VHH binders against Glutaminase (glsA). Designs and how they scored, part 30

Target 1, 327 residues: Glutaminase (glsA), of Synechocystis sp. (p73903)
Amino acid sequence: MGIGVNSDPKVVHHQSIPKPNAMAIANYRAITTKQWQTWVEAARLQALNGKLPQYIPQLSLVDPGNFALDIGDQNGIIYEAGDTDLTFSLMSVVKPFLWLYILHHRGWQWAEQKVGDRPSHLPFNSVEQLEQDGGYPRNTMVNSGAICLAGHIPGATIEQRCENFLTWLNHTAQCQLWLDQELLASVHSLPNPRNLAIAHLLAAKGYVEDATLALETYNQLCCLSGCLKDLFKLGLMLQCPQPPLQPDTTARVKATMAKAGLYEMSEAFFRRTGFICKSGVSGLILACLPAPSPTIFACYSPPLNEEGNPVAPLALLEFLAEFTSRN
Below, E stands for the ipSAE of ESMFold2; O stands for the ipSAE of OpenDDE; V2 stands for 0.75 times the mean of E and O plus 0.25 times the DockQ between their complexes.

## First folded at step 17 (VHH; framework vhh_vobarilizumab_d1)

Design j3 (from w2 with G54E; at its last look DockQ between E and O 0.94; V2 from the best seeds 0.86)
Fold by ESMFold2, look of step 17:
Structure j3 (fold): chain B 327 residues (1-327), chain A 119 residues (1-119)
Amino acid sequence: as target 1 above (327 residues)
Amino acid sequence: EVQLVESGGGLVQPGGSLRLSCAASGFTFSSYGMAWYRQAPGKGRELVAQIYSEGSTSYAKSVKGRFTISRDNAKNTLYLQMNSLRPEDTAVYYCATSTRTGSEWTQYWGQGTLVTVSS
């Protein structure tokens, strides 16, 4: 059989955002329009070799050339490209905001009993990682953690749970997100045996009360949709929280994103760049960039690399990271 | 050494047609997506059409239904069939790609071919 000795997975009682090195700080408003155009062209040429996800039929039907980019801060947009009226689902980009919701409403002491805050050693959807840890999810950016937290959103029905979360998020971030029913139908059309196994293990180990409620609530949250302006406002909420959101709460969410927001590359990328990111399989990257004026990067481009990160948004972040290291 | 050589530009009347070609060499043509961009005088370069490495296509809204991107992998040639041409299609047209060596990506652009749509 397998190997392993059960041990306490919780090793952190306070989570702060790691400090980037001094070379990661930049004035993004100094980048010229010509430089932005050159980077966008390069990123979109690289994306010609990405693939749309096969996971959800509705996502495989989008125009692979869809593209939208906003970078800015509280004072406005620094650079904008593409068609910012395009709509998309959040998919995994919803996970930081589910974490934020739970931390805001239940607090850290309650939350740490349900999910950990450390990197996974196995893939984001691994049933084996969850088994090795006795049903205690490694963090909220992997499926086990997100399904667990979705199971704790209050409501008498799955629809009420999703509506409670959606209404809170729209009010708090000043967004106009909605549940995409066609996308949800597409999600329902294909089985996801790994997520089903995760949900049942969580319930069997007492981390959620009802596996079906947890999994389906998670599925609906992933189908929350919006446009680039909504994504930018979600980033602004993380970077510049307003009461009743506490800065310590958003700081914990960002610390988790730094460790786990880009799948396997998360920690290395954060250590090198200082960028705090979350990607989603619909083609999104939302990133918090270090700067004297807290800066948000929001980008939509459907083609994905082999790890599941969107090719063009990631290329743009690499160009920005190189620019800041040279200046 | 990657090389992209465009041809087929010229003067055409509104409503007319033109076919651009881009001869590619120095890389495994069938493994990489390709794009057409255009640049009108005094304006920034804009995307016109894309063909992805797996064969799907995408078009700018201004040309969808009038232009068709295609490729012939046996001849290492990218095409842009332009129908129902309008004066606003006047521009220098460029083919472009990005190829990978190891972990490094490099972008390549042709020299461009001028298309003039005028009465």
Scores: ipSAE 0.857, ipTM 0.956, lowest interface PAE 0.6, mean pLDDT 90
Fold by OpenDDE, look of step 17:
Structure j3 (fold): chain B 327 residues (1-327), chain A 119 residues (1-119)
Amino acid sequence: as target 1 above (327 residues)
Amino acid sequence: EVQLVESGGGLVQPGGSLRLSCAASGFTFSSYGMAWYRQAPGKGRELVAQIYSEGSTSYAKSVKGRFTISRDNAKNTLYLQMNSLRPEDTAVYYCATSTRTGSEWTQYWGQGTLVTVSS
């Protein structure tokens, strides 16, 4: 009786945060200013080997030397560096919050019918994976999942859908995010055939009603922009949810981030460092240390590695992980 | 062994110009980004300019428009052209890089060269 490995792509596994190899409690407040400076310098020097993305013109034109960092917890900022007044777009960093929005408003039972929670071994913009999975998105951190969920934001128009999401997010996280119209125009200037194919496949398979609405809504969400303070607050919302946001909702989001927030590197990185991360092509990493102290790491540095992750923020997280392991 | 050796520092009057050089050895120079830092007396080290491995440049706000970072890969040399110098530019200037061996990154610094801007 061959145990038929139920290869049903629609099988949703129970969302749990994987256990890191070591959950050492690090006292980041004990770190000296000199040590922080040393790490920041080292990270920024590593970033000299990174590259700006070329497929979005506006992102290719930013100063690669831009840098902003906040590390803190529920009690406030522990360390700050760089230019915190710099503005940036969230890009794919919006995906956890889109996921949060859907979970909060529609619930898990509804959501599992539209998107899975399995890691991806293919690129975040893979059409092939979606095809193999019968149009059922693997998770919410890949483009297929995000586009799918974007298609289900309520509103009569694309603009209204974006506004509804933005209003909710700003209110809930106490942010001041805004839609960067120039960036949106830049995104529109170069067609993305992969995202287009993803959107059409989702529509064809009945996961979204309108491919254009879904994709364009997603594009607008990606173009939501803010500053370091906003990014940090978004992290606080995930780590310290306040009513009516429920802890189980944010826990699910963080679990997904652990699996897919740094693309194919996500699980390995989480196991090694203990940080739950979401990266974006604009040069952002939002990272959370799940316990016992709800540490929030918010960093902006545009240069990306080959995997598409910001170089300097990743280096900083590695330094922190090493510090924690030694202390 | 990776070595960075700065030169070109000296005394200059306000409004004057200097060109710093950093001779690099012990690594594939063309494959790595480089940076200039400076440290004034009693102050922390601060970033001045960066040149990335792909050739793009970045500058601190305080030096933008006055300083130019460049490199000659054939000579394994990093340069900093400093124009319109100000007294507040007085500092020890350091060349820096980070190189990768396997999965490990190592930071390297020169010994520094002193730039004094004074009337």
Scores: ipSAE 0.803, ipTM 0.934, lowest interface PAE 0.6, mean pLDDT 93
ESMFold2 (binder alone), look of step 17: mean pLDDT 88; pTM 0.880

## First folded at step 18 (VHH; framework vhh_vobarilizumab_d1)

Design i1 (from w3 with S31D; at its last look DockQ between E and O 0.91; V2 from the best seeds 0.89)
Fold by ESMFold2, look of step 21:
Structure i1 (fold): chain B 327 residues (1-327), chain A 119 residues (1-119)
Amino acid sequence: as target 1 above (327 residues)
Amino acid sequence: EVQLVESGGGLVQPGGSLRLSCAASGFTFSDYGMAWYRQAPGKGRELVAEIYSGGSTSYAKSVKGRFTISRDNAKNTLYLQMNSLRPEDTAVYYCATSTRTGSTWTQYWGQGTLVTVSS
């Protein structure tokens, strides 16, 4: 006897993410203004040795000194620095929310046929990793997984697909994101041969129906843009989901971020700190910090390290991690 | 080991100009970005200008168009050209950097040079 009509195929559980061996009892509100200022100075001095991405012209020309930081919880902002009115694209930070969208609307059983949920052994944009795996993407935080899922967003046209996702995300997180058409034009201005090869391999192996459609939809999603407050609200949605969004769905997204949200350093960083992060090449880190009041870290600083993670936001997270280990 | 020494501060009338220098030693100067910060009496230290290791520059809004950061890697010297000075530019000016040894970053600050803009 198989699964009866009383079974709910939408109830898909992922193994809970591991937590550090020691309980983190963090009080981020106890950090003094002077301490925050000292950490921001230190982080920004480290960022002087970061580089802007050269692949996308509009991103390579931003003011490298742009900086914005919000840390807070559902009760409000704990600390704020920089120019929080600056706007930026989400780039790869959109990937957790694409994953959330797919899990919410299609469920895990459908989604696991299209993408895996395990770390990649090779870089996030690797065609070779996808080839070795027969076209089945390792996870949704790498380009192959995100392009695959973008190819499965419902809609009659690319514009309708992007609008369906954007409208859902804005409503669910109470954000004011938009598609930045000038940035999209900049994305189109140079070839991206790795993403093109990924899209064609996905189509050749049957994971997407149309390589061009999947890639174009992905490009538009990466150009969804907002300000720091929007990024903070996206984090709040992951940490404090509201109906109809199910807590086990956001938990699965956070588990994937813990494994793969910071490229190669993801698992080691999570094991050491308990911080669940996603970085983006525009200079973003969005992080979920464990605390009695679940805490959101949202930071924008364009200079990147060699792995593609923003230097100043990552330095700030290291300072916070050290603070929680001592306090 | 690492040493940063500012010079060129002094008393200047509003609308005047000064050029600050920061002599650097004890590290490979050309490998690291540098910044100028300033601290007015009774206030926190604030960023003024940055020069990144790749050569890009960035400025605080309050000084953009009036101040120019530059460097001479052959002389291991960082500069800040300050034009159209205003009384609110009065502060101690510091040069700063962060260098890396292994996995550890260490920040370094000069002792500061006083700039006073008054009639």
Scores: ipSAE 0.841, ipTM 0.951, lowest interface PAE 0.6, mean pLDDT 89
Fold by OpenDDE, look of step 21:
Structure i1 (fold): chain B 327 residues (1-327), chain A 119 residues (1-119)
Amino acid sequence: as target 1 above (327 residues)
Amino acid sequence: EVQLVESGGGLVQPGGSLRLSCAASGFTFSDYGMAWYRQAPGKGRELVAEIYSGGSTSYAKSVKGRFTISRDNAKNTLYLQMNSLRPEDTAVYYCATSTRTGSTWTQYWGQGTLVTVSS
C-alpha cells in the first residue's frame, strides 16, 4: 500500500505561461463595422440561452439584455458597442486586482506563503479542495485565495480595508469605482455557507487572523462597481503598467488569469483563443491578449452559461480568435 | 432546415397598433431564445426586443413600454405586439435566433416584414 507522498501543498510550482504560439498580430483595426455588428448580433443571440444568477438577488433582477463592449489598446478604443453608461459590479473580476494589490504591496515572497498558483479542478468555491490542501489556497482566483488575500488588506475596520483598496485601485487605474451598498446588502441577504466555511478554515490554519474580517472584506471588494470605461482602464493597467507598478507584477497576475480566470474553462480557452480572461457572475469578462498585442477586451452581458461565464463575451472572444487565425 | 417567417407588417397610422408574428420551424422552438430586430431605411439594423429561453424579456429603450415580445411554444410562433406606433418605428422587422448543435452555434434570420407608420 504505497504511502502516496502527499506533495507539500505549499510548493508553488510556477507553471510557465504556455508561450502563446507565434500569435499573428491580429489587426483588429482592419475589421469593418459591419463585421463587428455581425459578431455582436451573433453573440447576443447566443446569450438568449443564458441565465442570470439566482444566489444574489440583486443580480437576478438586472436586465438580461444589458450589453456594453469596448475593444482597444493603449492608443484607444478600436470598437465600441452597447450602452457604455451601464453600471455593474466587478464581483470575481476584482480578484486579479486584489492579487495585484497584494503583490505590489507585499511582494511575491510574502504572498507565496499565503496562496499558491496552481489550477483548480474543483469549483471556485470548493471547501473540499481547501481541506485537501491543508487550508492553503491553490490560487488567487478561487474564493479561498481571494478571501485569504482580502484578510490581509491593511485597515482597522472592514470598511477602511475596502476603502484602502478602492482608493489605491482608483488612483492606479484612474477609475471611478465605488462600493455598491445595495448590492452588499443583497449579498448579505442570503447565507453563503461555503465562503463561511472557507474563511473559518483559513483562520483555523493560520492563513488569516480573523475569518469574519477576511470574508466581509472580500464581500465588499466584490461589490465594487463601475462602468465599462472603468473596466477597460483596469485592463489597461494590466496590459500597460505604469510606475510604480512593475511589469513583472502584472505579468504574474495575467498568468494566474490564464490558469484560473474562467474557472475550469480557463486553460482550454487560453490555448484555443490566446486570450487571458477574468469573468464575473455579474456578466463581466475582462480579457487581454499577451504580447505583442496589448489588446484589451471589456464586455458586460449578464446572461451566463452553465459554467457561470457570460455567454456573449465568450462568443465574441471566439470570433476574434477565429479572425486572428485567418488573418 | 431552420426557417423563420415573419408576417403581420403593413401600413398603420401614428398611434396605431400592429402585431407581428414569426413562424419558426426546423428546430425545437421552446429550447431557444428569440429576438426581434429592425432596419429602417438608410439605417443599420438594431435590436428591438428579446425573449430568453427562460422566459425573461428585454427591450430597446426606444420601444420599452410600447412593444411586447411573447411566444407560443405550442404553435412555434414568436410575436411582437406593437402599440403606440410612431413614424420612427418604420422599418423592416426581422425575427432571429441562434441554435446549437454540439459546440457550434448557428444564427438564423427571417426575410423580414415591413412596417410603415405614416399619416
Scores: ipSAE 0.930, ipTM 0.981, lowest interface PAE 0.4, mean pLDDT 94
ESMFold2, look of step 18: ipSAE 0.838; ipTM 0.948
ESMFold2 (binder alone), look of step 18: mean pLDDT 88; pTM 0.877
OpenDDE, look of step 18: ipSAE 0.926; ipTM 0.978
ESMFold2 (binder alone), look of step 21: mean pLDDT 88; pTM 0.878

Design i2 (from w2 with S31D E104T; at its last look DockQ between E and O 0.87; V2 from the best seeds 0.84)
Fold by ESMFold2, look of step 18:
Structure i2 (fold): chain B 327 residues (1-327), chain A 119 residues (1-119)
Amino acid sequence: as target 1 above (327 residues)
Amino acid sequence: EVQLVESGGGLVQPGGSLRLSCAASGFTFSDYGMAWYRQAPGKGRELVAQIYSGGSTSYAKSVKGRFTISRDNAKNTLYLQMNSLRPEDTAVYYCATSTRTGSTWTQYWGQGTLVTVSS
């Protein structure tokens, strides 16, 4: 019978590339103007290979070379580029703020009975995913969740529901958003059978009272429009909530964005970078960047990649992620 | 291996015209959009015109209506036709692109060609 010496604990494997600790070390004010200019040039060259969305006619007519960028925090702008007076629709970027509205006014306990907060296994507009889940939307960043929540905005008419949300959002974020009627007409000009099927399924399963009200309210919310300053202020509201918004409420919205805000790439991108993003097909990315001073990235560039995310804003976020990884 | 070589710059009177060319090699030219930038002495580099891989174009406000970007995919050549030239158009003009190998994007710039608009 032998006596052994325990000299070999289990081998611990480590990644060959360290994961970034972006929140602890990021200092975006240390980035030089020359570095920003080089990154913007690179990002805009990459965008030359993107495409405008074809399924919303008014969006296909936009100048593909439009560009605007703000990055900053509650103390002001760190870097600004492009034409910040350009206007654009929020499209899907409105979804985090609809979620914020519902959570703020109804609370999580009520809201979780209507919509989940987990990633979708199928595309953001999938009727099949909603069917498989018995009419319970996966999260608020996909169309089923957003249509469901739009159906619960108070108001006697679709227009009053949109106005109630719009006036709340403008007051709370100090924005000057408006409903773009011409864009809304363009949205109506091409049928969206997936969204229609989603709205009917939600109503049939009892998640909304009226499919038509829910869908059309959602359509109007997607056509809310503003300029880069408005987008930046929306980001400030998420990163630096002021009373009566509670930090737990904005934290939950950001958690959903991390899981679902960039379509298929959402979870992987968040795990790699720590950046919490929402994209929109008009060419927007709004991102919350971890830093000692919570930082907002707001960028408009219309050309999209094949997943529907804007090319130049994503390229800029990749450059920033590399910067924070090195620092 | 990727090379971009501009030509066609020179001295021209206000109101005159020049046509710049950018000979491209080392990549599948027709797959990628291209751009012209310019840099005046002591100033930052600025975008002048873009041609997207799908064929659409975009122009800086200061050159719209006077400059035309175009390409000939059979000759792997990008062009900038500059009409009604003004002294403020004086700059070194660069052609540029970004190409992808795998998941990596690389930006390429030509050496530049000088355009001087002066009496």
Scores: ipSAE 0.865, ipTM 0.959, lowest interface PAE 0.6, mean pLDDT 89
Fold by OpenDDE, look of step 18:
Structure i2 (fold): chain B 327 residues (1-327), chain A 119 residues (1-119)
Amino acid sequence: as target 1 above (327 residues)
Amino acid sequence: EVQLVESGGGLVQPGGSLRLSCAASGFTFSDYGMAWYRQAPGKGRELVAQIYSGGSTSYAKSVKGRFTISRDNAKNTLYLQMNSLRPEDTAVYYCATSTRTGSTWTQYWGQGTLVTVSS
């Protein structure tokens, strides 16, 4: 039974950013401290029902009560809560910035030959979807897309590739991210047969030159770590790009986030709340509210729901969306 | 109706110990995480300790090593063992949870119990 290889794997359907239903822009600076506290408490209480990931040992050992929140814009922080000195790994939150790196250095015309921009209806680590698509990754927010792009970071070694990316990102965003070697060791401690299969399929189909280099580079990028201020700055870079970063590149990244940043729930969430999000298994959500108010939401809370998204950050975004709808 | 009722508060000397209880009703207690908060006079409410639905615990930095949160699911009761109490621990202590009905989460609080640490 001939697996009908859909003939033109190179057709990149550029979908526009969906329009959010919530058109109203709330003045978050008008929100009282008491109201913020109430929302934070409510969100954290919900998080009591979340769970830590088990497939990366080090992430299973973090304090589930860890919490840090920054909400702000180009003018500064509007509200802050929790312990902002806590450190965490980016994990999948690195994917938008990997996408940004590739767009900035190679351009979208080159990139579209390697990765698509379509939403996924299968899990972020699906091998089956990649197979069905002939090895062409659906988007840059799923593992196949990220691994593919990671395989094209310049450098003679895996370490040099990671360093090249890290140096660029730190300089561009004014961050102080670093590679957590202990976390990397933890990632290596257990096999990831799905990512391995993804990497090999990418190589077999010619989307990456070396499966091992691509996958390991990706692993290292996921293990880049920082604090809440770094995460906020990353959001600021997306919302308020500075030369030589072009606004069209960040716009493309945000468009992809709107479609795929929370994986299967991304589009619905964006339509409902107006927030463009990227989540990570470490408990991060970076969210952006589109113009005219370039709001940045950076939150760390490790407990995850069944879908693998951080519970408390999602709840907070829902509260904000509700507030916006009423005001 | 969800109800949380705290007990066990009182006057204790510095260095003393106290055990708070929270009796829960109106929901499946074992399915939900629970938390202790406190509010000192003139201060905002602050998190003290959490016990997650999965059994993990977390503590505020100020009480870590001194306080222990636990639960008895058979008795639908949350506990807070407080050791090495300090004057700065003086506050009204509240039990809290959030429960789910359908797609909606609702937070619930007890009436609080006063803990006074004084010589």
Scores: ipSAE 0.794, ipTM 0.930, lowest interface PAE 0.6, mean pLDDT 93
ESMFold2 (binder alone), look of step 18: mean pLDDT 86; pTM 0.857

Design i3 (from w3 with S103D; at its last fold request DockQ between E and O 0.94; V2 from the best seeds 0.91)
Fold by OpenDDE, fold request of step 21:
Structure i3 (fold): chain B 327 residues (1-327), chain A 119 residues (1-119)
Amino acid sequence: as target 1 above (327 residues)
Amino acid sequence: EVQLVESGGGLVQPGGSLRLSCAASGFTFSSYGMAWYRQAPGKGRELVAEIYSGGSTSYAKSVKGRFTISRDNAKNTLYLQMNSLRPEDTAVYYCATSTRTGDTWTQYWGQGTLVTVSS
């Protein structure tokens, strides 16, 4: 009767970033305009089979044909397509930056007491996983991790907490993000029993002090909104951190993204394409190539696949990966 | 084999109307979204309208309110109703789709139909 050593779910195993199969540094600046257009068309045609989310009313009402794309590096934009004036909410794409905020202000030693860094095999909003893990969130990219961290943003009120985060993020990334009040109202219009259960479990286990404050802060963070320029700048912040932001801090965030940024498909996708990604239900993918390439991929396309990831951006990243493998 | 065949193009006066058709074969038509593209002389190809597999539609800003994309799944046919036509709508119009086999997507395009808007 082998006593299965219940590995303490609180042990944060520092897993190394998996090595991508294609480490070839491709010169994306050599790609012709015609080739880019061909890829965009192909990606958008695939996206015709995607669906808008239904659990947030405002997100279900957006034009599914919305599209915006920037690919670039520290020197500027390599390729741009679509309507760059479109605005969108970050939703789950805020999670890496919440993680960055916490690491920057509190440090990793503190953070590891509150959240793990392991991949999830269950949905991003799973209560069951959190229960199995004794209330210790698996990682910062699932809802339990994000809600946990949101509960530790300083401020007396939910609004102040959101403002503190927003001000820091805008300053650090040089963005002009804002809180979309209409979207927030839409989020509040329907119950989210899973997130509620997550928040209460976190509080019960002592990972947050107040379940309501944690959850509502998280909701506001998700509703931070901007445009393609902002999303690209957020990518620049991750790829090219400037003082006082430490490179080790952004490296940790990117490592977590590699494991969990696309939820269950994250590791496989990273190995196949070489891109570190974070997706959001609003139709965003922010992707980065690991060093030495400083490439940033920012794309908005609302149609989602069955896994909840944007179809067109994923297709584009696959095309880029294929290009890299051939060159 | 997947085939897309456009028809209905022709000469029309400004302010006139035209309905394009795209006959589809070789795949489960009702399972896939479809799109109309166009290419004007000397210009690049541009998206005109989309109809998603779920039935939602989207339009380019330039045609919104004037064009309507629709489909008849029983006839395996995609349509583009074009009203209030303008000279700048002159182009070859293409229907397109992408189908999935396993994990592989393949895009398909028709040969196009010419629409000329002129007085």
Scores: ipSAE 0.933, ipTM 0.982, lowest interface PAE 0.4, mean pLDDT 94
Fold by ESMFold2, fold request of step 21:
Structure i3 (fold): chain B 327 residues (1-327), chain A 119 residues (1-119)
Amino acid sequence: as target 1 above (327 residues)
Amino acid sequence: EVQLVESGGGLVQPGGSLRLSCAASGFTFSSYGMAWYRQAPGKGRELVAEIYSGGSTSYAKSVKGRFTISRDNAKNTLYLQMNSLRPEDTAVYYCATSTRTGDTWTQYWGQGTLVTVSS
């Protein structure tokens, strides 16, 4: 599939997921325990120079040394490190699963009229990008797309909408996620005028019915929390979907993640490594790694780099990318 | 050339205290976080304590409340105050850091200092 021209200016034909320039596939089970230990040490030393986010008080108070790593496939865990019982919020990592929910329940034809599937040229929270595009969000990994889709989750109240999504996700991925009320209060304690402006623009342009309902549903979804095992199972659902979840649906979600899952670095990182990632400001990276057996990388480490991606998880992915290029 | 040199190890009775030092040179010490690791004979190396570049600290569960990491940027020295020592704290203790030049990270480790906790 390529870019075409049609008579509707709000519709663009989406290309297939980009292919990496230097594709390499390796057996992650061949990595020795000593090698893993060395990489985890190196990654955590790099994280000593990261920072916790200041704009969400509850996130600024976590132990910066929290660390948990699972890498594995449908046959089980390949390597595990840290304290896998630690809990964390999903934050932006929820966005691929909101996209999955909408695609599964509403279908592509409906969904593409509400949100695009292409990269943003401006930051993930940009009101200007949304204005330039006439209120049509670039993709579901940026705030405008996620707020738009949150406004379309069924339910009579904000809480019922969040519960509908949460119940579906827990059942489908076999997770035990929950809404963290303390974190939600912390999110509300600081204004987010960019998200407010996004929600109002979406409503003014007809992409959501109610700006407040869309924004507050989105806020609750970002405060869904779990442990590393839950994050791994979310990745397994994307890599190994089971009925009634269709493989084409998860493939489309992964294509969006490849284009937009790591802020500005998304496309370049995917083209170089083949890794399909989504990061979250609580310190998460969830990644789908290419391998003969579809592989999941799930990692929690709170310190962030200057771009807002978690330092240690990203360092580990760089080490894995080097390993795959040489083995 | 980056150098990390630990000192202060030795033999101590259970319940006793030791203070480890790590003298650092060859990099801008105040710009980087530092960590202490330890390795008991026949075991893997494990994280003990961290001090982040912004000043926050973190500790392994086994040492919380007993060990304190600190630094003196004027002296380019990292410290580990170890109180209420137990036989299972017996290990070689290493200080470590990672520094960045451009887009490249390089990790550095000291040679280690032996702490023995025994009656």
Scores: ipSAE 0.855, ipTM 0.954, lowest interface PAE 0.6, mean pLDDT 90
ESMFold2, look of step 18: ipSAE 0.847; ipTM 0.952
ESMFold2 (binder alone), look of step 18: mean pLDDT 88; pTM 0.875
OpenDDE, look of step 18: ipSAE 0.927; ipTM 0.979
ESMFold2, look of step 19: ipSAE 0.838; ipTM 0.949
ESMFold2 (binder alone), look of step 19: mean pLDDT 88; pTM 0.875
OpenDDE, look of step 19: ipSAE 0.924; ipTM 0.979
ESMFold2, fold request of step 21: ipSAE 0.850, 0.842; ipTM 0.953, 0.950
ESMFold2 (binder alone), fold request of step 21: mean pLDDT 88, 88, 88; pTM 0.872, 0.878, 0.879
OpenDDE, fold request of step 21: ipSAE 0.933, 0.932; ipTM 0.982, 0.982
ESMFold2, look of step 21: ipSAE 0.843; ipTM 0.950
ESMFold2 (binder alone), look of step 21: mean pLDDT 88; pTM 0.872
OpenDDE, look of step 21: ipSAE 0.929; ipTM 0.980

